# VH-VL binders against q3z8e7: the designs that were tried, part 34

Target 1, 156 residues: q3z8e7
Amino acid sequence: MVEKIPMTASGYKKLEDELSTLKVKRIDVIEEMRLAAMDKDMRENAPYHAAKEQRGQIEGRIKEIEHELKYADVSEYTDTNTSKVNMGSTVKLRDPKNGECCTYTLVSPKEIEPLKGKISASSPIGKAVFNRNKGEQIEIEVPSGTLQYIIEDISF
Key: E = the ipSAE of ESMFold2; O = the ipSAE of OpenDDE; V2 = 0.75 times the mean of E and O plus 0.25 times the DockQ between their complexes.

## First folded at step 20 (VH-VL; framework fv_denrakibart)

Design q3 (at its last look DockQ between E and O 0.42; V2 from the best seeds 0.63)
Fold by ESMFold2, look of step 20:
Structure q3 (fold): chain C 156 residues (1-156), chain A 119 residues (1-119), chain B 113 residues (1-113)
Amino acid sequence: as target 1 above (156 residues)
Amino acid sequence: EVQLVQSGAEVKKPGESLKISCKGSGYTFDTYWIGWVRQMPGKGLEWMGYIWPGDEDTYYSPSFQGQVTISADKSISTAYLQWSSLKASDTAMYYCAKQRYSNRPFDYWGQGTLVTVSS
Amino acid sequence: DIVMTQSPDSLAVSLGERATINCKSSQSVLYSPNNKNYLAWYQQKPGQPPKLLIYWASTRESGVPDRFSGSGSGTDFTLTISSLQAEDVAVYYCQQYYSTPYTFGQGTKVEIK
C-alpha cells in the first residue's frame, strides 16, 4: 500500500483550489517567458529569468499538491465520540516515568503551528496517537530511541 | 450532479482498433482517479486500471498491462480505453468509474459500453 | 495480488428473510493508521452498472436502505440484508481497494425463493 496523507474534506478542497490557481499562473508565466524571449538574449534577460524561476516554484508546488491529492486519506470527522484521537482532537500525553505532560492538537496542513502544539497527523507524534483511545500507552520513535507516553486526555 | 457518460456500443472485427470514451461532469475531473472495469458476458467484474487525469499518472492491473491503453484529455473531461488490435475475447461490457478519494471505492459509474468482437 | 473469495455463489431467500453473503480476502485489508478496512460491497442488477452499497466494510453509502449492513475485519467480511425485498434481487460483489491491483470477489447471485 502507498503511504496515505491524512487530511480533512475541507483540506482536500483547499488543495484543489490552490492547484487550479497554480495551473492558471503557470499558463501566464509561460506566456511571459515567450514574450520576453522575443525581445532579448535569454541569458541576459532579467524578465525571462525571473519568470523561469517563478515557473520552477509553480511546477514544484503543483507536483506536491498532485501527490497529496492522489494519496489523500480523507477522514470522517465527528465530535460526538471523543474516546479516539482523530483530526481536530487535542491530546494530553503523560510520561509515565516522571509525570511530565505535553499537549498537541491534530490539524490540517494549513493550520500547522508547532510552537502552539498544532501538528499534522503525519508527524511522529501525530502518527502515534491517531485512532488511539484515552489511557493507551504509545511509543514514539525519535533518532535517539523510543519514547513512551500515556494518552491522559482527549478533547475536541 | 456527478455524471459519467460513455460512448455507445461497438461492433468490431478481430484485428481492428477501438477507442471508447468516458466523459465526466459535475465534479473537478482532474483531481480524482478514474478507472476501467471489464465484465465479460455472464461473468464478474475485473479492475483494468486507473488514471489520474491531472498528470496522466496511470496504473494497470497485471492482467491488462500491455493489452490496452488508458488515457485522458482533461481539457474536455474525458477518459479513454483503447485497443490497437481487438480479439474475440475482448467481447465484454466496459465501465468507467471514479473514486471519491484514494481511501474510498468507486462511487460513480458510467452506463457501460458494450464491445462485441466477431468475425 | 489480493484474492477475494465470496460464498455462496448463489442463494435463494424468502421475501422478508435474512440474506448473508461472505467475502474472504487472501491478505488483510485493514489499514492500521486509520483503523479502516478497505473493503466495499456493490449491487448489480441486470442491464445496470454496479451500485456502491458499503465502503470501509461497514459504512453505508448515502441513499442505501438500512436493511443493508456490512461487518467483519481483516480478512473475513459479511454483507447482510436483514429483510429481503423484491428489488434486492441482484448479483453482489465485494471488492478490496487496499492496494493495486484492486480485485473483486466472483459475485453472489441473490434470488427470491
Scores: ipSAE 0.633, ipTM 0.870, lowest interface PAE 1.3, mean pLDDT 88
Fold by OpenDDE, look of step 20:
Structure q3 (fold): chain C 156 residues (1-156), chain A 119 residues (1-119), chain B 113 residues (1-113)
Amino acid sequence: as target 1 above (156 residues)
Amino acid sequence: EVQLVQSGAEVKKPGESLKISCKGSGYTFDTYWIGWVRQMPGKGLEWMGYIWPGDEDTYYSPSFQGQVTISADKSISTAYLQWSSLKASDTAMYYCAKQRYSNRPFDYWGQGTLVTVSS
Amino acid sequence: DIVMTQSPDSLAVSLGERATINCKSSQSVLYSPNNKNYLAWYQQKPGQPPKLLIYWASTRESGVPDRFSGSGSGTDFTLTISSLQAEDVAVYYCQQYYSTPYTFGQGTKVEIK
């Protein structure tokens, strides 16, 4: 059994888009190979070998994407009153001491963008909030001690 | 808009072969599972199997394994269901359906293809 | 295979009244890691293909009226139509997509009294 690959709906779409782009690029590269092969010795045809290498890279990536899409475990928004933080969730955390808020979105490892608050469910914050409810207080262990946060809001 | 358009009704005799089609549009055809569902006259829904058009990986329900063949041509965004030798018991409505994602519900359905097999 | 059993087979309800359909699975369709029930409800009107109504046991598909609701967990599920409308006359099916082969309930025919 192949393990499912967690991802967001947006992540899935991005992979689809990338796949489409790569398929077009593949056609172009194949044409480049064809052109390069027309009048030159194949053993010493740098353009041909370059194109061939590129084709290999494209094919490899296509296979990866296809595999990811095929076995994707896409997190969808659930309209439940008892919604818990899950993959794809955007969580607003409030510091009960100073009132400061921060927002994070749980994403798959391949979708991580720390600067945009996109973090892994396996991160310290991700682990702390995963499967938690709105209004719950969570603890995050940091080198300087333990941070306390309240889950103020959960959205997708 | 996502659409699944199936081929027209079929009237066949026992022993004849048949291949019906389901053409998808409005989405990336080769990145979603497409399945077939049988509905015998006045009966419920039966999942037959599904295919990943991207690599044509196909799985069947045990009840339909060896009884039908599911295939796809991603170049024309079309899935197929075929019989090598029809039986009277194959008389039914056949639906193609798209999964939202892997291991998710069927969010879009074809209009169905009625297959009638009689002597 | 997971066997899906609906009850009742047929239901006649007056307009504006509540309609309740039950669905039982032979084994749990609750996935512990994500705490989601892999259960869907479909509506099939005469001469039409099935239409997805509910997924994850309780999430309404886009465009589905609020009068439709799904509940339950594990092996016992319920589809509720809070106020039956004339356009709701149809056969309703539950379906598990927890594991292949995917299986449907036998269907429940909802009619107006």
Scores: ipSAE 0.780, ipTM 0.923, lowest interface PAE 0.5, mean pLDDT 92
ESMFold2 (binder alone), look of step 20: mean pLDDT 91; pTM 0.936

Design q4 (at its last look DockQ between E and O 0.41; V2 from the best seeds 0.62)
Fold by OpenDDE, look of step 20:
Structure q4 (fold): chain C 156 residues (1-156), chain A 119 residues (1-119), chain B 113 residues (1-113)
Amino acid sequence: as target 1 above (156 residues)
Amino acid sequence: EVQLVQSGAEVKKPGESLKISCKGSGYSFTTYWIGWVRQMPGKGLEWMGYIWPGDEDTYYSPSFQGQVTISADKSISTAYLQWSSLKASDTAMYYCAKQRYSNRPFDYWGQGTLVTVSS
Amino acid sequence: DIVMTQSPDSLAVSLGERATINCKSSQSVLYSPNNKNYLAWYQQKPGQPPKLLIYWASTRESGVPDRFSGSGSGTDFTLTISSLQAEDVAVYYCQQYYSTPYTFGQGTKVEIK
C-alpha cells in the first residue's frame, strides 16, 4: 500500500491546475514533434529531439502529479473544540516571555514557502506544534537553546 | 457546479447484460475517485467499489468482486457499471458518487439508476 | 470489514423535539496520527440520493443547518437533530471511510410523531 501524501486543499487544487496545463502542453509538444519529423532526417533533427525530450519531461511530471493526487491526504478544517494542529493548519505562536507572535502554516514539502510562514510538518516548528491543542505550551529546539511558545490560535 | 448524471432506468430479464453510466461534470473527472453504491428496494446503502478515472485503477467490495465491472472513459468523463449476466437479485437503485478526496466521504451523488430484473 | 450498526432502526419524534441517532463501528475509525474520525452521516429523502451532512464525525457539510450535529469518537457516534423540522423526515446513514470496503449503517428512519 502506498502511503498517503499530506497536502492542503489549495495544494491539491494547484496540482489539478498544473496537471490540466501539462496535458494541454503535451498535445502541443506532440504536434511539434510531428511537424519536426516531416521531411527531415530523424538522426539529425534537433527540433524533433528537443520536442521529444520536452514530452518526456511533461509526461514524467504528469505521472508525479497523478500519483500525488491519487494518494493525497487532504486536511480539512474542523471547528470542533478538540481540533488539533494538522496539515494545512495555520498556527499562531506567542512567546510567553515577550508576547511576540509568529504565524506558521503547516504544508506539504512541495508547498513550503518559508518567507510566507509555510513550513513542513517535519520542521522543528512543525514537529513541535503538530497534533497539539490550542493553549498548549510547546518547546522548539534551536542552536541557542530551547524556545518556549504558546499555541494561541489554530485556523485553516 | 459539480454534477453526476446517470443513465435512465433499465428493465431487463435474467441473463441479460447491462451497462449503466455516470457522467461527471463541473470538476476534474480524472482526479477524484468515483464509486458505485447499491440500494436494494427498501434497503440500505452498499458500497460496491470505486475507480480512479485517471488510470482506471479499480477496487471492489469483496461482496461485489467478480459480480460487476466498474470502468471509466475519461475522454467523456463517464464512469460505468456493468453486468455480464443479470440476476433478479440485482434489482436495485444504483448510485454513482464522487469522493471529496482519497479516503474521504462522498460529497456528490448521481440521481440514481433504477435497474429492474424480472422474468 | 468494519461493520456499522445504527440504533434505533426507526425513530418518531415530535416537531421541535430532539432526535438522536447512534452509530457504532466494529472497529475504531479514529486515526491516531491526525486524531480524526473517518465517519460521515448522510440524509436520504424518498426518491433522492443520499446527501452528505456530517464528515469527520462532527463537521457539518456546507449548507447543512445548525440543528444537525455529530459527536463521538472511536467506535461510538451520534447524530443529533436539536429541533426536528418537517423537512428532516428521512433515512439517515452513518458511514465509515476509514478503510475499504467502505461500509454504511443499516439506516435510521426518522419520522414525525
Scores: ipSAE 0.798, ipTM 0.924, lowest interface PAE 0.5, mean pLDDT 92
Fold by ESMFold2, look of step 20:
Structure q4 (fold): chain C 156 residues (1-156), chain A 119 residues (1-119), chain B 113 residues (1-113)
Amino acid sequence: as target 1 above (156 residues)
Amino acid sequence: EVQLVQSGAEVKKPGESLKISCKGSGYSFTTYWIGWVRQMPGKGLEWMGYIWPGDEDTYYSPSFQGQVTISADKSISTAYLQWSSLKASDTAMYYCAKQRYSNRPFDYWGQGTLVTVSS
Amino acid sequence: DIVMTQSPDSLAVSLGERATINCKSSQSVLYSPNNKNYLAWYQQKPGQPPKLLIYWASTRESGVPDRFSGSGSGTDFTLTISSLQAEDVAVYYCQQYYSTPYTFGQGTKVEIK
């Protein structure tokens, strides 16, 4: 089976919109390359090389989006059920031993920002909290050992 | 309104070529899989393959690999199923169908194209 | 390839009675990351294309009457029509969309007794 890429319906729509925008930008960049190529000395043509680099970035991003949409595992709800942790949920975890709290949001793969607490469902923390209720005590396996937390709050 | 409209019935002889079409409307044609399904007379359903019209990425069932061509023209929101040389055993009803997402089955189907191959 | 086997091949059911159709896959169609069975049920009436009834084994497609229900997990699945009506005379297919090639059961013809 091809591995599916978790996302929300909103995430799918945002990728569709970005793809549409990039396809329009690609048209503009191709025309910029054509106009710049009217200069026969390509080796010293800075506008041509700048447009070529921009086109490469656009084409790369288009490929990424196509892959994510082709294999999207789109969740069944537009709104998250705050009784259980799901994609799009924000969870507040409390360490019962010292009272420290951390907040994480389960996001699509391309929205991952670990330093801002935006993590995937496949991460150690994501796996441990997925489909759990508020008030549950969970264990998270990390390289340094086993961490214990209580799910203090679930929101979207 | 999501709709898949297929080309009309075909009566052909063995050895002739054929290209049947499936026009999608009412949705973003380029960002959903379109599949083809064969139903031989009196038989069940067989998945032939599908295409992603946005970049024309295609996958075939092993049973149909090399026997048909699946293609799309995104400028007119149309998918195609094509034979270079028809056989009598190609006589069947052919459906196109759209997936809503890759983790959903086929939610919309075309009306079908009956292909009859005989001398 | 995942082989889908339906039983029975044909059944006759009195109006208002329960119809039960079974489907077995040769491999599990449960996708563990989202805990969903990638199993669908379709209805095909004479002269019409198939119509989606159930996806994820038990989720009813929008507009499908609630007398249709799906159940099961892993490899064993059931479609139930709780009170058969005249318009339910059709051939019913199960289908896995867990992995390519997608495959259908051979079909179950439902008729009024």
Scores: ipSAE 0.592, ipTM 0.841, lowest interface PAE 1.4, mean pLDDT 88
ESMFold2 (binder alone), look of step 20: mean pLDDT 93; pTM 0.947

## First folded at step 22 (VH-VL; framework fv_denrakibart)

Design g1 (at its last look DockQ between E and O 0.48; V2 from the best seeds 0.00; counts 0 for: pae E 2.3 > 2)
Fold by OpenDDE, look of step 22:
Structure g1 (fold): chain C 156 residues (1-156), chain A 119 residues (1-119), chain B 113 residues (1-113)
Amino acid sequence: as target 1 above (156 residues)
Amino acid sequence: EVQLVQSGAEVKKPGESLKISCKGSGYTFTTYWIGWVRQMPGKGLEWMGYIWPGDSDTRYSPSFQGQVTISADKSISTAYLQWSSLKASDTAMYYCAKQRYSNRPFDYWGQGTLVTVSS
Amino acid sequence: DIVMTQSPDSLAVSLGERATINCKSSQSVLYSSNNKNYLAWYQQKPGQPPKLLIYWASDRESGVPDRFSGSGSGTDFTLTISSLQAEDVAVYYCQQYYSTPYTFGQGTKVEIK
């Protein structure tokens, strides 16, 4: 079974919208490339190279979005069991060693805002807490080692 | 409103080729799996396969692999099911169906296309 | 392939009475990552395409009457019609969408006694 990519219905829609926008942008950039390529000396054609680079970026993002949509594991807030951490859940994690707490909300890739604690379910923290119960101890893999946390609370 | 509209009933002879269609509307056609389901007369439902119209990634049931071809034209939001050589045993109702998401079942169905193959 | 087996093949129930349909899968359709059962129930009336009733074993599709309910987990599932109505006469199918190929039960015909 192919691993699914957790996201919300709203997140899915946002990805669809972004995809639509990018596809239009791609057309525009291709046209820009065409126009820039009208100059014979391509080596010195900065506009062409810029457009080409932009096209590459757009194509890369399009592929990423298409992959996410294709293998999406969509959950809805209203249908989510509050007993377990799911997409849309806000989780409070407590460090059992020092008692420090941190709060994170699992969101779709489009909705990620790290500074606000909005993280992807595919992030190290997201993977560690997803489908876990309140009171469980989890392990988060970080480059410096393994962090231990207790799921103190789950909310929406 | 999401709609799947299939092509009309077909009456064919064994050995003939056939291509039936399913046009989707009311949603982004390229970002949902669309599948085909066979229902022989008086029988149950059989998943034949599905396609991701965005890249035409197609998966078949082993029972239908090599027996039919599933395709899509995203420019006109249409999925296709075709046979190169029909058999009498291909007589059935054929439904196209859309998945809500990759992790969900079929939420919208076409009205069905009746295919009758007889000599 | 995951084989889906329904029971009974046919069921006659009086109006207003409970109808119960069982579905068994040859393999578990419970996905450990999200703890969801990838099991759906469909209703098909004569001359019509199937209609989605239940997904994830117990979640009702929008617009589906409350008298329809799904239960079960792993390999054993049940569709219940708490109070059979005349319009509920149909063939009901369970379907797993846990893995391809997707497979359906053989169907259960529900009739009025």
Scores: ipSAE 0.835, ipTM 0.943, lowest interface PAE 0.5, mean pLDDT 92
Fold by ESMFold2, look of step 22:
Structure g1 (fold): chain C 156 residues (1-156), chain A 119 residues (1-119), chain B 113 residues (1-113)
Amino acid sequence: as target 1 above (156 residues)
Amino acid sequence: EVQLVQSGAEVKKPGESLKISCKGSGYTFTTYWIGWVRQMPGKGLEWMGYIWPGDSDTRYSPSFQGQVTISADKSISTAYLQWSSLKASDTAMYYCAKQRYSNRPFDYWGQGTLVTVSS
Amino acid sequence: DIVMTQSPDSLAVSLGERATINCKSSQSVLYSSNNKNYLAWYQQKPGQPPKLLIYWASDRESGVPDRFSGSGSGTDFTLTISSLQAEDVAVYYCQQYYSTPYTFGQGTKVEIK
């Protein structure tokens, strides 16, 4: 099975909306490229090159979103379901070596905010905690070795 | 209300071409897989393949690869199943069906299109 | 591709009695990352399209009566109708949607005894 991309139903909808917007913007950028390309000196055509770069960024993002939607693993949850880590869960991880705790919330790709602790379930931390219970020891692989944490708490 | 409406029954002769349709409504047509399922008279269900209408990514069961063409016209929210040369063995009921998400089975089905191929 | 085998091919059950249909896949359909079995059950009555009953092996589709339940994991699955009613006379199919090509079991015809 191809690796699935965890997300919420609201995350799926947000990606659909972004995709719709990008497809409209792509039409505009392709026309801007066409109009700019009517200039006789393509080497010094700044509007053409700017539109070409924008098109590349738009096409790349469209392809990325289509992939994420094609392989979406859409979950449902309830506010009272804290027995296992799932989409929408907030997880408190404790380092058994020094007792320090970190808190992460599993969110859809559109909602990722790493500096606020909002990570995807496909991230190294997300993969390690997904579908795990409170009290389980988990491992996160990093270049320097394997880090171990204990799931201290799970909430929504 | 999600709805899949298929084209009407067809009576054809061997060697003729045919294109049957499935129009989707009540959802964003371009961001869900829509597939085709064959049911031969008195037999079970066979997945033929599906298409992602947004980019026309089309995938076939090996049993049907090269035997049919699956396509879509996203401007009218319609998927198609097409034969270039029908055989008597193509006589069957054909259903279109969509997945709600990639991690769900087919939860919405068309009413079916009966295709009869005989002399 | 994953072969789906149902048993029995047909069964007759008295009204109000339990009907049990088994389905076995040639490979595991459990996706370990989300701990879900990608197995569905459908009901099909004559002249009608299939109707989804169960997804993820045990989750009942909206509007499906509570007498229908699914169980099992990995390769062995069961559909149970706890108290057969007249309207439950149909052919039942299991289907894996774990990997393409998607495949169906051969079907199980359920009749009133």
Scores: ipSAE 0.674, ipTM 0.880, lowest interface PAE 1.2, mean pLDDT 88
ESMFold2 (binder alone), look of step 22: mean pLDDT 93; pTM 0.948
ESMFold2, look of step 23: ipSAE 0.450; ipTM 0.778
ESMFold2 (binder alone), look of step 23: mean pLDDT 93; pTM 0.946
OpenDDE, look of step 23: ipSAE 0.804; ipTM 0.922

Design g2 (at its last look DockQ between E and O 0.61; V2 from the best seeds 0.67)
Fold by OpenDDE, look of step 22:
Structure g2 (fold): chain C 156 residues (1-156), chain A 119 residues (1-119), chain B 113 residues (1-113)
Amino acid sequence: as target 1 above (156 residues)
Amino acid sequence: EVQLVQSGAEVKKPGESLKISCKGSGYTFTTYWIGWVRQMPGKGLEWMGYIWPGDSDTRYSPSFQGQVTISADKSISTAYLQWSSLKASDTAMYYCAKQRYSNRPFDYWGQGTLVTVSS
Amino acid sequence: DIVMTQSPDSLAVSLGERATINCKSSQSVLYSSNNKNYLAWYQQKPGQPPKLLIYWASVRESGVPDRFSGSGSGTDFTLTISSLQAEDVAVYYCQQYYSTPYTFGQGTKVEIK
């Protein structure tokens, strides 16, 4: 089975929206290229080359988004009846040494908001907690060493 | 509202070609897999294959590989199932169905297209 | 290919009684990465397309009555109708969407006794 790309339903929607926007932008950029190409001296046509470069960037992103959507492993908040941490899960981590707690929500890349505790599943914390159960002790790799936390609660 | 509307019933003879359609609406057609399912008279459901309309990536069940062609026209949000040469054994109801996501089952179905092949 | 086998082929149950349908897969449809079972249940009434009832083995599709429930994991699954209603007369199919080709069970016809 092809490895799926985890994301939330909202993340999926955001990718769809971005894709839609990029497709429109692509049309505009192509038109800009067309207009710029009306100049016979293409070697010195800075606007054309700029538009062409932009087109390349847009095309690249479109391909990325299409790939993500095509192989998405989407989790919906209402769909989760598991005791394991998944996309969309909010996880409360407790430091067994000092009792301090942190709360994080696993989201898609488009939904990342570090200040609100919204983190990617591919982040060090995300990787550590993903598919783990409540009560488990996890290890988080940081530049200064390894941190240990207990998954105290999982919610959506 | 998501809808899949299929073309009307077909009555054909063996050896004839056929192309039936499934038009999607109410969602982004290019970002969801759309599949075809065969149901022979009085029988169960058979997944034939599906297509990603965004790039026309098409996958077939081994049982249907080379027997049918699945395609899509994203400009009109329409998926197709076609035969180059029908057989009597192709007589069946054909459903198109949309996956909710790539990792989900079929959440919306067309009303079905009845294909009857007889001499 | 993953083979899906349902049991029984047909079931007659009295109104208000429990109906139980089993489905077995020849291979596990449990995905280790997300710990979800890629198993769905459909209801098909005469002259209608299938209707999605359950996905992830136990999650009810929106609008599906509470009397429908799915259970199981790995290779063994069960659809339960806690209290059979007249409108529940139909053929029920399990389906794996773990890997292509997607495959369906042969169906179970549920009738009123």
Scores: ipSAE 0.823, ipTM 0.946, lowest interface PAE 0.5, mean pLDDT 92
Fold by ESMFold2, look of step 22:
Structure g2 (fold): chain C 156 residues (1-156), chain A 119 residues (1-119), chain B 113 residues (1-113)
Amino acid sequence: as target 1 above (156 residues)
Amino acid sequence: EVQLVQSGAEVKKPGESLKISCKGSGYTFTTYWIGWVRQMPGKGLEWMGYIWPGDSDTRYSPSFQGQVTISADKSISTAYLQWSSLKASDTAMYYCAKQRYSNRPFDYWGQGTLVTVSS
Amino acid sequence: DIVMTQSPDSLAVSLGERATINCKSSQSVLYSSNNKNYLAWYQQKPGQPPKLLIYWASVRESGVPDRFSGSGSGTDFTLTISSLQAEDVAVYYCQQYYSTPYTFGQGTKVEIK
């Protein structure tokens, strides 16, 4: 079974917009390669090699985006209140052993910012909280063992 | 606006080949499943299969596997349904339809292409 | 393959009255990971392509009148037209999109009595 990629409708659209931009850039880079190829020594042609490398990066990113969107599991709950954790939710987790709390927001892969608590639904924490209710106890598997938390609060 | 425009009606003889088309516009063609649905005269809807035009990943209903070919030309935003040898039982209306996301049903439909196969 | 069975095959309802169409799947179309039923309802008027009415069993597509509602979960689903209008004369199909091959019910023809 291929693992699905949770994302919001806005995250899906953002990737589509990037794809559109890349397809335009690809046209420009192909023209740059054509013009640079008029040089008689292709192995020593710095402009040609730079354009060729840029084209490879663009083609690679295009295929990545199309693949990510094929396996996207697009949520309904963007900018809405819910009783369950979903994409766009901010969750407060409490360690029942010491009362320590931490806060995370579930975002699409392109929006990940770990230092700000923005994590993917496919991360260990994201998987553990996704589609869970307030008050549920969850377990997170880490190399050092199993961590237990209670979902104390869910917000947008 | 999202539109799916299909090729015109076809009248064919058994044994002939046929390729009908579905041109998508108003959306990013390569990042949505596009499917084909058959409706035999006076009958219900039958999902034939779909294609992801970005990489041509194509999946068929078992009832249609080996009977038709689904393909796409992403350079002209067009999906195709093709028979190598038509049968009279292929007489039907054929719809193309766009899936909004992989976890949603078909939200936009083409106008249909009537295929008539008779002696 | 998930078999979709609708009942009744045809239905005659007086103008302004309630119409109820049932759809049963041969196995559950509920995804536990998001708690969504991958069940759609379509309307097909004579001479037209199908039109999406309901997705996820109960969510109305944009522009669909609120007299149309969907309910049910797992294997048993219902489309309700609370006050039948003349323009609602059509064939209605349920469809699962839980797994390929996607499958439709056989259709329910709704007519004015």
Scores: ipSAE 0.565, ipTM 0.791, lowest interface PAE 1.2, mean pLDDT 88
ESMFold2 (binder alone), look of step 22: mean pLDDT 92; pTM 0.944

